VH-VL binders against q9h9l3. Designs and how they scored, part 67

Target 1, 176 residues: q9h9l3
Amino acid sequence: PRKMVAIDCEMVGTGPKGHVSSLARCSIVNYNGDVLYDEYILPPCHIVDYRTRWSGIRKQHMVNATPFKIARGQILKILTGKIVVGHAIHNDFKALQYFHPKSLTRDTSHIPPLNRKADCPENATMSLKHLTKKLLNRDIQVGKSGHSSVEDAQATMELYKLVEVEWEEHLARNPP

## First folded at step 22 (VH-VL)

Design Eh11
Fold by OpenDDE, fold request of step 23:
Structure Eh11 (fold): chain C 176 residues (1-176), chain A 122 residues (1-122), chain B 107 residues (1-107)
Amino acid sequence: as target 1 above (176 residues)
Amino acid sequence: EVQLVESGGGLVQPGRSLRLSCTASGFTFEYHYMDWVRQAPGKGLEWVAEIRNKFNSHTTYYADSVKGRFTISRDDSKSIVYLQMNSLRTEDTALYYCARDWFDSGYYFDYWGKGTTVTVSS
Amino acid sequence: DIQMTQSPSSVSASVGDRVTITCRASQGIRTYLNWYQQKPGKAPKLLIYDASDLQSGVPSRFSGSGSGTDFTLTISSLQPEDFASYFCQQANSFPRTFGGGTKVEME
């Protein structure tokens, strides 16, 4: 079996009206939840909207933030060759401007057995918060202070582990 | 190139203290766990201590044989890991290795220093 | 503590031989098992991590297998530079523990 890491990113708004989602934080955890990476990241363009309520990113976090190009290199070094687990992970990869092989990607927002375990419609897109509460009996993303990408990455990994065997078998029969 | 260089070893009497240092270069030090592993003359390897990275609260772990006597610490700004050894015993005599610890696929020591010799003798 | 029982303690072999070293853990350690090579007067060198993953730069004649409690390091065709000591190490729990080592000697 390939080695797995889980990733979660926070984005801020850049561009003329802040509609471009730019990477501002990235967290990566290993199979056991140990944090391999967790850095604030400075986008190459001026931040128009910190989206703090959701991202948890504040201006102060950008003071010593890692430049995007450097951070991207660091992150890709960790991800390369790994099975990468995430929730709605296409957003993270988009923000990273990185394409991870589909065969090595696991998106917990699109795993029918996971939804089934949570008594949700198999083809529905459930939030990480909801799945975490239902299956792990844990509250994440509480309050209005924004998300913790470390917490979210850890939860994502734990959720995947619940269906890992079944899902990996499914993928083996149905390669993406 | 990854490099780990230990220093601080020497000859001391039982009950004395010694501080080892390991200077790291060639990689992002603050991202890695760091460990000390020792090897008594003609013997096998014995894990001594681990200190985790800044993302994992610099949590420390110790072998029972050194708990309460040894302290592992790190200065990420200088890329140095330390081993403060107090109340040294003759059985602490060994070559002490500093090792880089990575944990993306299990946990392993992928780089080792050349070691520094600690001799505890009356 | 997890005890790592490594066998044999020593083995005599010739160049070209297949050499097998085993390591048994006192309890399940999943695949958190590493193999190191140590030559006289030198620091240990990582060969295999996570039971079966070959460290970069290590010759393909080295391989690791196993999970749970029983693990094996195999040198498919022993080379002159392979005469050394080998150690297994579990990373499943603390304290981290090593096997007693295996010395591969020239016959």
Scores: ipSAE 0.946, ipTM 0.965, lowest interface PAE 0.4, mean pLDDT 97
Fold by OpenDDE, last read:
Structure Eh11 (fold): chain C 176 residues (1-176), chain A 122 residues (1-122), chain B 107 residues (1-107)
Amino acid sequence: as target 1 above (176 residues)
Amino acid sequence: EVQLVESGGGLVQPGRSLRLSCTASGFTFEYHYMDWVRQAPGKGLEWVAEIRNKFNSHTTYYADSVKGRFTISRDDSKSIVYLQMNSLRTEDTALYYCARDWFDSGYYFDYWGKGTTVTVSS
Amino acid sequence: DIQMTQSPSSVSASVGDRVTITCRASQGIRTYLNWYQQKPGKAPKLLIYDASDLQSGVPSRFSGSGSGTDFTLTISSLQPEDFASYFCQQANSFPRTFGGGTKVEME
């Protein structure tokens, strides 16, 4: 089996009305939850909405933030060739302006066995927070300080590990 | 080009102290774990200590043989990892390697310095 | 501590030979096993990581296999530059531990 990493990104709003989601933080953890990468990232465009309540990003985090192009290079170097696990990961890849091969992507928001294990409808899209609470008995994304991308990435990896064997077998029989 | 250069080795009497340094270049030092591995003359490799990166709280680990006597530390601003060796013993005599530790798929030492020699003798 | 037992301690071989080195862990280490090559007077060099992944720049004649407790390093066709010592190392638990080494010598 290929090596796995989990990723979680935080985005801020850019563009005239702040509707463009731009990468502002990225965290990557290995299979054991060790943090490979965790940097604040400076978008190429002016930030209109920090979305702090959700993103946890504040203006002060951008003072020494890594420029997007540099960060993207660092992140892609880590992700290349890996099985990348994430939750609603299409948003992360979009913000990164990078698309990982589908065959090497695992989205915990679209794994029926995971939902089944959590007593949720298999075809429903459940939040990371909900799944983490149900399956790991852990509270994440609490308070008003915003998300922790490291915490979320670690939770995502732990959730996937619960269904890894079953899901990898399924994918082997049914390649995307 | 990744480069690791150890320094600080020498001849000391038992009970004395030495501080080894390893200066890194050619990569983002702060992202990597750093380890010390030693090799006694004509013997195999022995892991000594590890210090993790800034994302993992610079957590440290030690071999039992050096625990309480050696301290690993790092200065990310200078790209240097240190090994403070106190209460040195004759069995600490070895070539001490600094190694870059990466952990995207397992944990492994992908780059090594040339080492610095520590000789503990009365 | 996890003890790593390498075998053989030494092997005599000729250029072109297939060489196999084994490493056994005293307990399960999953695939957290690395192989290093060391030539006299030189620092160790990473060959294989995570049991079977070939380090960049290492010739394809080197391969690793195994999981759990039993691991193997194979040199499919020994070359003159391959005469050296080889060490396995577990990275599953602390303390990190190395095997005793295997010296590959010219027959």
Scores: ipSAE 0.944, ipTM 0.965, lowest interface PAE 0.4, mean pLDDT 96
Fold by ESMFold2, fold request of step 23:
Structure Eh11 (fold): chain C 176 residues (1-176), chain A 122 residues (1-122), chain B 107 residues (1-107)
Amino acid sequence: as target 1 above (176 residues)
Amino acid sequence: EVQLVESGGGLVQPGRSLRLSCTASGFTFEYHYMDWVRQAPGKGLEWVAEIRNKFNSHTTYYADSVKGRFTISRDDSKSIVYLQMNSLRTEDTALYYCARDWFDSGYYFDYWGKGTTVTVSS
Amino acid sequence: DIQMTQSPSSVSASVGDRVTITCRASQGIRTYLNWYQQKPGKAPKLLIYDASDLQSGVPSRFSGSGSGTDFTLTISSLQPEDFASYFCQQANSFPRTFGGGTKVEME
């Protein structure tokens, strides 16, 4: 009944000493992993630190990037009314300057049944890379060229599917 | 306002070629999948081909009845989708619709053009 | 190919009637079933997508249900503008396939 998409974002450093995390790439996939959105995004502030080792963002990606205000409008149009799945998803929403309803938010970094399937302590915070290796037998974020937000969003959706029935029933019985 | 306007139909002898065009406006064309669907006179709907968006490599799919003869393509800068139809047969006679395909929840044709008529006869 | 079987082929009905159209897939298609309306001389119009989601601008008298192989379109109280043909379409697999259609006509 409820539409479901997965999101992943990459951030760069802006503001004093590059400490502010600003959105520089966003990828959204549907339930089957088809890509609904994948754009490089130009922050409204000067980029101090590309954080390339983690973000994969380089100066060349910003040349034709979509301005933040335009990209935010495009992204929110896709997210509105949907269950949105992510990993440590509060960081993505913060970078979007957006608050998605908690009842429609799913965070694979905080789902106890998912940890149990991975033979990890149910209360532990597990990385996307670790869960993906354990449960999907895939290596993601390989090498030192930064993360792929498409790859990460797709992995996040596949992980959620492993616990979807159980977790959705749990949330129905235990509304946030 | 979303618009899809097909053109390029006509009367053609068997074995010849036609190129259909569909000009799109009023939406972010490059984010959508685009499909061709045809309807023979007095008959039901038959899916013909799909071309995916720029984020999914513009991957193409075809019905078996047209595979090898028809080619779907798109020009995102002009917001146009094409159907190149080669080696036309009488059974290709139909009204050809261009359809916008969105895929946030399943896959569905949420807007259709008015169609362009292709008639293949001697 | 996934074969879509629509029933009935036609129905005669009066304004105010409840009309039910069924669609059966030859194998499971999850909820990836769409319903379209087509009036004579016009292009198809999307009514329902993903089995049960109402397209924007479509009147609430239209509803869809089902999953797997069995799906239903219901018109709760038929209006004069609802006399048309209705098609189901599966989007689970390629090729995309349509049902044979149901003509809803005036009694």
Scores: ipSAE 0.861, ipTM 0.929, lowest interface PAE 0.6, mean pLDDT 94
Fold by OpenDDE, last read:
Structure Eh11 (fold): chain C 176 residues (1-176), chain A 122 residues (1-122), chain B 107 residues (1-107)
Amino acid sequence: as target 1 above (176 residues)
Amino acid sequence: EVQLVESGGGLVQPGRSLRLSCTASGFTFEYHYMDWVRQAPGKGLEWVAEIRNKFNSHTTYYADSVKGRFTISRDDSKSIVYLQMNSLRTEDTALYYCARDWFDSGYYFDYWGKGTTVTVSS
Amino acid sequence: DIQMTQSPSSVSASVGDRVTITCRASQGIRTYLNWYQQKPGKAPKLLIYDASDLQSGVPSRFSGSGSGTDFTLTISSLQPEDFASYFCQQANSFPRTFGGGTKVEME
C-alpha cells in the first residue's frame, strides 16, 4: 500500500540575477506530522538572494548546510514509493531536480474539494496560508522571520487529511 | 550495515542504579527515533522508553512501570542512546534491547540489538 | 493503555501448514500494528509493519491484514525456519504495547 508524507521546501535565488530558485531547506513529515527530515541545504551555486522575507533562510543557515547532492539523496530515499503531499508541489520537485510520479503526487493547491470547503472557487489557486487559516483556524507564515517549512508541511498534511477520503476516491475513478 | 550494540548490563542490588548504552552504526542515527524494549526471562516483550530525533525535540516517552526511575537520552554526535536506570527493582530484571524506530509508514522497530542483560537481585 | 490480546498462545503445526495468528486491540489503532518474529536466544525481527507491509527481506509466505482492532498474521506454508515466537505490537499510542506472544512449535 501507498503511504503518505508531506513535503515543503524553501528556495533561495542563484544565478546572475538570483532568478534561479535553488533548494535551501527541505522538510518532510509523516501522516501524523512527525518530522522525518528537516535540513538546511547548500546549493551548488553561489547564493545571490536569500529571499529571507519569504524563505526564512539566512546566511548563517548555510554554514553547516547539507550539500545539495547529499540532501537530494536523503530526500529521495524518503519519498520513493510514497504518496507525496505538498502545496504547489511542482516548485518543490523542480528545486529538487526530481519529479515524483503524478499518480503518487497530491497538490493541495489543486484540489477542488479543498477549495470548496474553504468557500473558495474550486478552480482557483489559493495560498497555503489562506487555506490553513480558513480550514484549520491557524496562522502560519507570520512575522518577518520567513516561512517555516516544517510548519508548512504539517499544515499541508492536515489540509489534505480533510479531503483525503473523497479525493482518493476521485483519483481512483479518474487516475491522473 | 545497520548495527546496534548494547552495553552496560550487569548484576546489581535493588535500589541501585545502572546505565545502559546502545551504540549505533550504519545509518544516520540523528534521523531515527530510538527505543528500549526489555524481556524478562521466559516472558514476552515490554516497551520501556522512546526518545525522538532532533527534528522532534528529542521528546521522550516512558512506560508507567519505569516512569520517574528511568531516563532515556541520546548523543547524536556519538550515535549513542542511553538508559539511565535508578531505583532498580527485582522486576526490572530482563534482557534490554535497543531498537531503531522508523516512522515513514506507521511506527516500527526495524532493527534490534542483541541486548544486554540486567539482573536485579539481593 | 491499549491491551493487545494475542491468540493462540501456542500452536503446533507441521511444515507446509497454514498458520494464522490473531491480535486484538482493546481500542482502535488504525493500521499501526507490527509483527515480530523471535527465535530462541535471538533478538526480535520485524516481519510486518503498518498491519500489512512486508519488511524487506522477509519471505512472501508471511502476510499481515487488518485494521482498527482485529489483525492477523498468516504464514501460508510453514517452513522449518519459521518455528519461533511471534509478537504483535501497537504503535498507535503510548505506551507502546505488545501482545503476549504466540509460540509456533513443531507437531
Scores: ipSAE 0.945, ipTM 0.965, lowest interface PAE 0.4, mean pLDDT 97

Design Eh4
Fold by ESMFold2, last read:
Order: sequence, then C-alpha cells, then structure tokens
Structure Eh4 (fold): chain C 176 residues (1-176), chain A 122 residues (1-122), chain B 107 residues (1-107)
Amino acid sequence: as target 1 above (176 residues)
Amino acid sequence: EVQLVESGGGLVQPGRSLRLSCTASGFSFDYHYMDWVRQAPGKGLEWVAEIRNKFNSHTTYYADSVKGRFTISRDDSKSIVYLQMNSLRTEDTALYYCARDWFDSGYYFDYWGKGTTVTVSS
Amino acid sequence: DIQMTQSPSSVSASVGDRVTITCRASQGIRTYLNWYQQKPGKAPKLLIYDASDLQSGVPSRFSGSGSGTDFTLTISSLQPEDFASYFCQQANSFPRTFGGGTKVEME
C-alpha cells in the first residue's frame, strides 16, 4: 500500500552573484496536513541573496539552522519509499540534490484533471496560489513577507486529494 | 537505541494526585507525538492522552474519562513527557505506558516503555 | 467514539497453523488500523500499522489487510513465540480505541 507526503522548500541565492539556488527551508506534511518536518537549513556556502520577498528567509533564521548535510539526511529518511507530492517539485529535488523515483512523484503543477477542475487549460502551468484560491477558496502567500513552506505543503496535499483517485488510476494504466 | 522509561507510579488514596514521568532517549524526541496508554490488571488497553510535536504546537488530546483531571505536558530540552493525575479514582488503577507516536502513514505507537503502576485504593 | 470489535476472544492453535484475527470498526476508519502483540508481563509491540504495513523487524509470517470497517491480521505459520495476545487499534479519530484482544494459546 502507498504512503504519501507533501513537501515544499524555500531557497536562497548562493554562489557567484547569488545565482545558485540553495535550500534554506523545508516543510513536510502527512496526508492529513500534520507537520512531520519544518526546519530552516543552513546552506554549505555563503548566502549572497536571501531572496526574502519570495523565500521569507532572513539572517536571523540562519542563526540556529540545521546544516544542509544533516537536514538532507533527515528529509530523505522521511521521503524514502513514499509517494511525494509537490508543486513544481523538480525545483525542490534539485535543491535537495536528490532524485526521487518518477513512479512515486506527484507534481500538482502538471496534472491535467486538476487544471480542468480549476477551469484552466489542461496543459497550462498554473501557480500554487491560483489553484489554491480557485479550488480550495483559500489565499496563500499573502503579503510581501515571503512564502510559508508549511502553508504551501498543506495546500499542495489538499489540491492533490481533489484528483487523487482519478490520477492514481491514470498512472496505474500509464506507468511513467 | 530507543528507550522510554516511566516513573512516578505508586499506591495512593482516592482524591489524591500523582505525577508520572517518561524519559526518552535514542531518537528525535521533539519530532514525535507522545501518548499515555493504560492497562488495568487483566484488562485491555485504554488510550489516555496525546501531546503533539513542536511543529504542531504541542496540542493535547484526552480521553473523556480523564479530561479535566489529567494534564499531559512535555519538556523537549530534557526529552521528558509528563502526566499530572489529579482527583484520582479507583478506576484509574492501571499500568501506565508511555508510547512514541509516528505519523508518516496513519498514526501508530511504534515503541512502548515498560510502564509504571498506579494503584488507587483506600 | 469508534468501537472496535475484535474476534475471536481466544483461539487454541498448534505450531504451524494459520491463524486469522478480525477487527471491525463501528464506522469507517480508512486504513488507520494498527495491530499490536503483547506477551504476559511485557509491553505491547507494534506488528502492523496503516492496515497492512509491516513494522521493521517483524517476521514476514505476519500480514494485515482491510480498509473501511473490516480488518484482518494473519499469521501464516504459527511459531512458538507467537503465543500471545493481539490487539487492534484505530487511529482515525479521537479518542484512540483498542479492540478487546485475542489470546492465541497452545492447543
């Protein structure tokens, strides 16, 4: 039987001119939205651009943040063997320096039945904010203080539940 | 190695109080939910209380039979969970287990202490 | 509250027998059903969680199945160490509730 969790990450700018995206926060929730993990993460290299407007990350969050290598180990232990749900999830896996099996990956930014429920073109890439407002009647990512990865992971799980039966059947008939 | 060690049990008269402690080691205590489960002599299991982890606001839940009399709490810095038991009744006589609760797939008690005995008698 | 009805209350069996224990919930609990083993004088031990997931270190002769209201624990070939009491427990709703137990005894 399947085990399912949702993940969302926030990144900061590292490397030359802050162009590299490095993991600075990760949140994981279970099927019911209970929080399994929510930590600020210290990148292994110097932070050049906190990207606070989008990331919500400030210097104070890094004071007691978990070092990346330790955090990655904790996160992957939770993800192993699970169906992992996310929105534009390839960015989260890239920041984790990790490849999750495609057969166990669900990306709410690329699910045609979900777009159809939102009265959007089936192959359009829709933002998490838009889908959440349209389908869950909730506003997320409000204001200019940055995103909450807990809020975003919870919304992502609720969106997937709207199409879970249909999409899991589709994937069973059409293995990735 | 995961360990849960309960203490604070004893013989008390009805109407009195006891405080149970459960000392945890060998795992990320602050990531887990923690529960108390009791078993009267020769009887089945009865869930008593739950306290959730730091990410879920340490929210607490109680069985109706103990609500208003028992208080569950935790100290994450010491890895201890407590059960304050007030206004004890003879029906509270049981072996009290501390249980570790994980929730990645449902909710389940994946490790149990050996328990501490509470006897409420005149 | 969700009542858990466990059957049978006891069974006499021999080493090598297949043993089946059932648990019924008074309302739907999805797959949020766990199975525990308890030997005399010992704490309960988790065997199966989320209806069918085998806990690490538990022998493969144990299996769980079911969803909704009807659940089954199966021991495919009883071993001497399996003579014990078995409890189901739902985790769908508060309060968490246990079945009345099944005692598996040597015949």
Scores: ipSAE 0.855, ipTM 0.927, lowest interface PAE 0.7, mean pLDDT 94
Fold by OpenDDE, fold request of step 23:
Structure Eh4 (fold): chain C 176 residues (1-176), chain A 122 residues (1-122), chain B 107 residues (1-107)
Amino acid sequence: as target 1 above (176 residues)
Amino acid sequence: EVQLVESGGGLVQPGRSLRLSCTASGFSFDYHYMDWVRQAPGKGLEWVAEIRNKFNSHTTYYADSVKGRFTISRDDSKSIVYLQMNSLRTEDTALYYCARDWFDSGYYFDYWGKGTTVTVSS
Amino acid sequence: DIQMTQSPSSVSASVGDRVTITCRASQGIRTYLNWYQQKPGKAPKLLIYDASDLQSGVPSRFSGSGSGTDFTLTISSLQPEDFASYFCQQANSFPRTFGGGTKVEME
């Protein structure tokens, strides 16, 4: 079986009116929750909206931030060949301008057995915060200081582990 | 190219102290865990200590045989990991290896230095 | 502590032979088991990590298998450069521990 890591990213607003989501932080953890990567990232374009309330990103974090192209190379090196677990992970990959193979991707926002375990409709899109509270009895994304991508990546991995055996068997029978 | 170069070994009397250094190059030092592993003459390998990276609070772990006597530390700005050895004993005599520790798939030592020799003798 | 029992302690073999080394853990270590090769006067070299993953640059004649408590390193066809000592190492718990080693020598 392939080895897996979990990823979570924070984005800021660039472009006209700040509507373009640009990568500003990325965190990657291993199967046990140990942090492999956690860096602030400098977008190639001027930041219009830091989205601090949600992203936790402030102007001071960009002073020594890793340039996007360099960070992308570092992140891809870690992800290559791995099963990548994330929540609504298509947003992270879009911000990274990198798309991992679908067969090696696990999105905890689209795993029916996980929702069932949380007493939620199987085909509903539940938030990471909600699933984490229901299944792990843990509060994440609390306060007004923004999200912690490390905390979110760790929670995502722990949620996936709850349904790993069942879901991997399902995928083996029904490859994407 | 990844390189690990140990230094600081030597001959010391029991009860004395010695500080080993390992200088790393050719990779992002601050992303990796670093370990010390020793090998007594003609014997097998013995894990000594681990220090984790900046993302994991530089947490440290020690073998029971060295707890309270040895301290592992690191300077990421210089790409150096240290092993402070106090209250040395004759059984601490060994070749001491510095090893790079990666943990994306399990935990393993993918690169080793050539080692530095520590001899504790009266 | 987790004890790693490695067998045999030594094995005599010829070029082309299939060589098998086993490692048993005193308790379950999942797949957190690594194999290293060490030649005289040299530092250990990683061969296999996470029980069965082949380290980059290592010949395909080396393979690892197992999970839980029983693990195996196999050299499918021994080459002259493979005469060395081999060590297993568990990374499931602290302290990290090594097997006693296996010396593969020429018959």
Scores: ipSAE 0.945, ipTM 0.965, lowest interface PAE 0.4, mean pLDDT 97
Fold by OpenDDE, last read:
Structure Eh4 (fold): chain C 176 residues (1-176), chain A 122 residues (1-122), chain B 107 residues (1-107)
Amino acid sequence: as target 1 above (176 residues)
Amino acid sequence: EVQLVESGGGLVQPGRSLRLSCTASGFSFDYHYMDWVRQAPGKGLEWVAEIRNKFNSHTTYYADSVKGRFTISRDDSKSIVYLQMNSLRTEDTALYYCARDWFDSGYYFDYWGKGTTVTVSS
Amino acid sequence: DIQMTQSPSSVSASVGDRVTITCRASQGIRTYLNWYQQKPGKAPKLLIYDASDLQSGVPSRFSGSGSGTDFTLTISSLQPEDFASYFCQQANSFPRTFGGGTKVEME
């Protein structure tokens, strides 16, 4: 019953004003935190804003980055048939131009029992950083170098595991 | 077609060294973990070593029986996994299999080579 | 190390019989348990992974069940080609360890 993976993506800004979020890195981990996938990805359009402070993406990372179409194929192959866990995962799927079945999607930013466990309002949207600190006593996304998508994916999986039993039972009774 | 072909086995005296190779083809080698598993004559299976892929820093794991003596390594550019065996002992005598290791929905060996025979004898 | 105790060590059966092999882990291994078939002079073949998932191409007469410490491989109706040795293997912890094996032979 643990056929699940956790995903975290980093996006850069493309388009005329850099407002289009384009996939620039994707990390996928299994239930145990082993990395299934971790690649820099080259968007099809010119990068206007690397958003380095948040994304951790720099120009040098794009030199040998995997073309988007190729990376997308690789990622989808991994995700297909799996339960996919993510934080605010709709952003990742949007960047991937792919939407996983809702019944197989778990978004740690929208799991009331998880927020309750963290002494947060159940219907609030809490950051991955906050939940990780509160529930795992671990600091992620520290410094000025930007996020680590591997670290974030691993944290996401670990958070979900805290409420997995309860939440899976809830979903079984209330299928999306 | 997935294919794993072991080589490098032979007859050696105790204390000597051998280097086994496993050449892989028919799949994305650099994505998979690779393992060595051995089987002594008429005995069961014994896991020997694992080497993980580039995403996991090629981390290695060993059975206690071979720690400090055996080294698993890989060359992704050639699709080869190696097993350097030093200070060989008579109890190392076995057929040595290389196996493709999945790690997406568990950890399991879905393809095995035919094996290469290592005989350690005085 | 996690010890895998496999039973029975051997079983005599006839074509059409239901065959059950058990594997017990010395500690909890969740569902990280695989089953392999090995015929004389051949490499092992994966049958079941993650305790109950049937490997592609393996006949449906093979099934696996269990979690935690107790696991079972079942052959619902033994076929002539199923006479072989079978091994369980835990993948929960290092070192990876195999059961002692079960030889299914013709009665």
Scores: ipSAE 0.901, ipTM 0.947, lowest interface PAE 0.5, mean pLDDT 96
Fold by OpenDDE, last read:
Structure Eh4 (fold): chain C 176 residues (1-176), chain A 122 residues (1-122), chain B 107 residues (1-107)
Amino acid sequence: as target 1 above (176 residues)
Amino acid sequence: EVQLVESGGGLVQPGRSLRLSCTASGFSFDYHYMDWVRQAPGKGLEWVAEIRNKFNSHTTYYADSVKGRFTISRDDSKSIVYLQMNSLRTEDTALYYCARDWFDSGYYFDYWGKGTTVTVSS
Amino acid sequence: DIQMTQSPSSVSASVGDRVTITCRASQGIRTYLNWYQQKPGKAPKLLIYDASDLQSGVPSRFSGSGSGTDFTLTISSLQPEDFASYFCQQANSFPRTFGGGTKVEME
């Protein structure tokens, strides 16, 4: 199997005015979409804004949430040595306070062949929702209940698979 | 130390039922998929069933030879995986292994129990 | 179902010999192929996973190669403790299926 995983994180607002994005949920799936990790995570600082409309995170999810430091250790153990696929993945890594090697990172928000396949400008930044609808004919992030990080991670992996061969060849010729 | 200990095997007549258990220790049981694999006397290995973890809704898969007759289940709180075997047939006679299923960067059985013997005979 | 054809069924060899076992899948299984060793009266032991990854604790004389439909397990220099049965197993699709096995016995 491909030593690839897809990751999607949900963040809540901490710090003054809730402008700091803190990890509150992380989901990781393997190449086949099996869930390797899915936990609610307790930020080290007080949550000011749950951002529920987008994050899907509610106060009750934090009652038994895994402390950030513990969760981070668990997540890093999974990611180490693997190709990590994500959408706008720099946000996830930032929330994790972790930076994966660029050569082992795949960001579906910055893959021109993927945009081309979706009849979008190659240099545009398209949303995961849009690409998923166009290329997979599937609706994600519907309703007002917030996102599902598992669903988003699975969609991200499926999107990447559509361009994997071409993109991996490109990267081999043009290492980041 | 990872350990898998099967139990519940025995001699039964065709048409009867038997429930096997596999008690796991030494690892995070609730994270792993668990499988049953059997081996008839003097024969090769035959996959029987798989049950996935809580993140994957404890989804189950079965070999055609046992589908509708066997049920795999698990109790994560006790670190036990079960195999309920109904309507047993003579061809179900085998040593039944419990195996830990790794699924992160591949699907493979990295630890096996010693097995429990099931004999179906008239 | 994916059929796994393993060859040879048996092989006689001496200590120090190079032993090669082949496994062919009836359809493409990518690299979802594992190799197990089984000694008489013992449970199977994982040797190789994902076609070529060596399981921790397994001697380096064991190696796996292949992708798609054709796979090979190689023992570079057979040791006395290597006389056993070997099985390939595909994990690409359900049902999971094993090869028929190869018995490596002393010449």
Scores: ipSAE 0.914, ipTM 0.950, lowest interface PAE 0.5, mean pLDDT 96

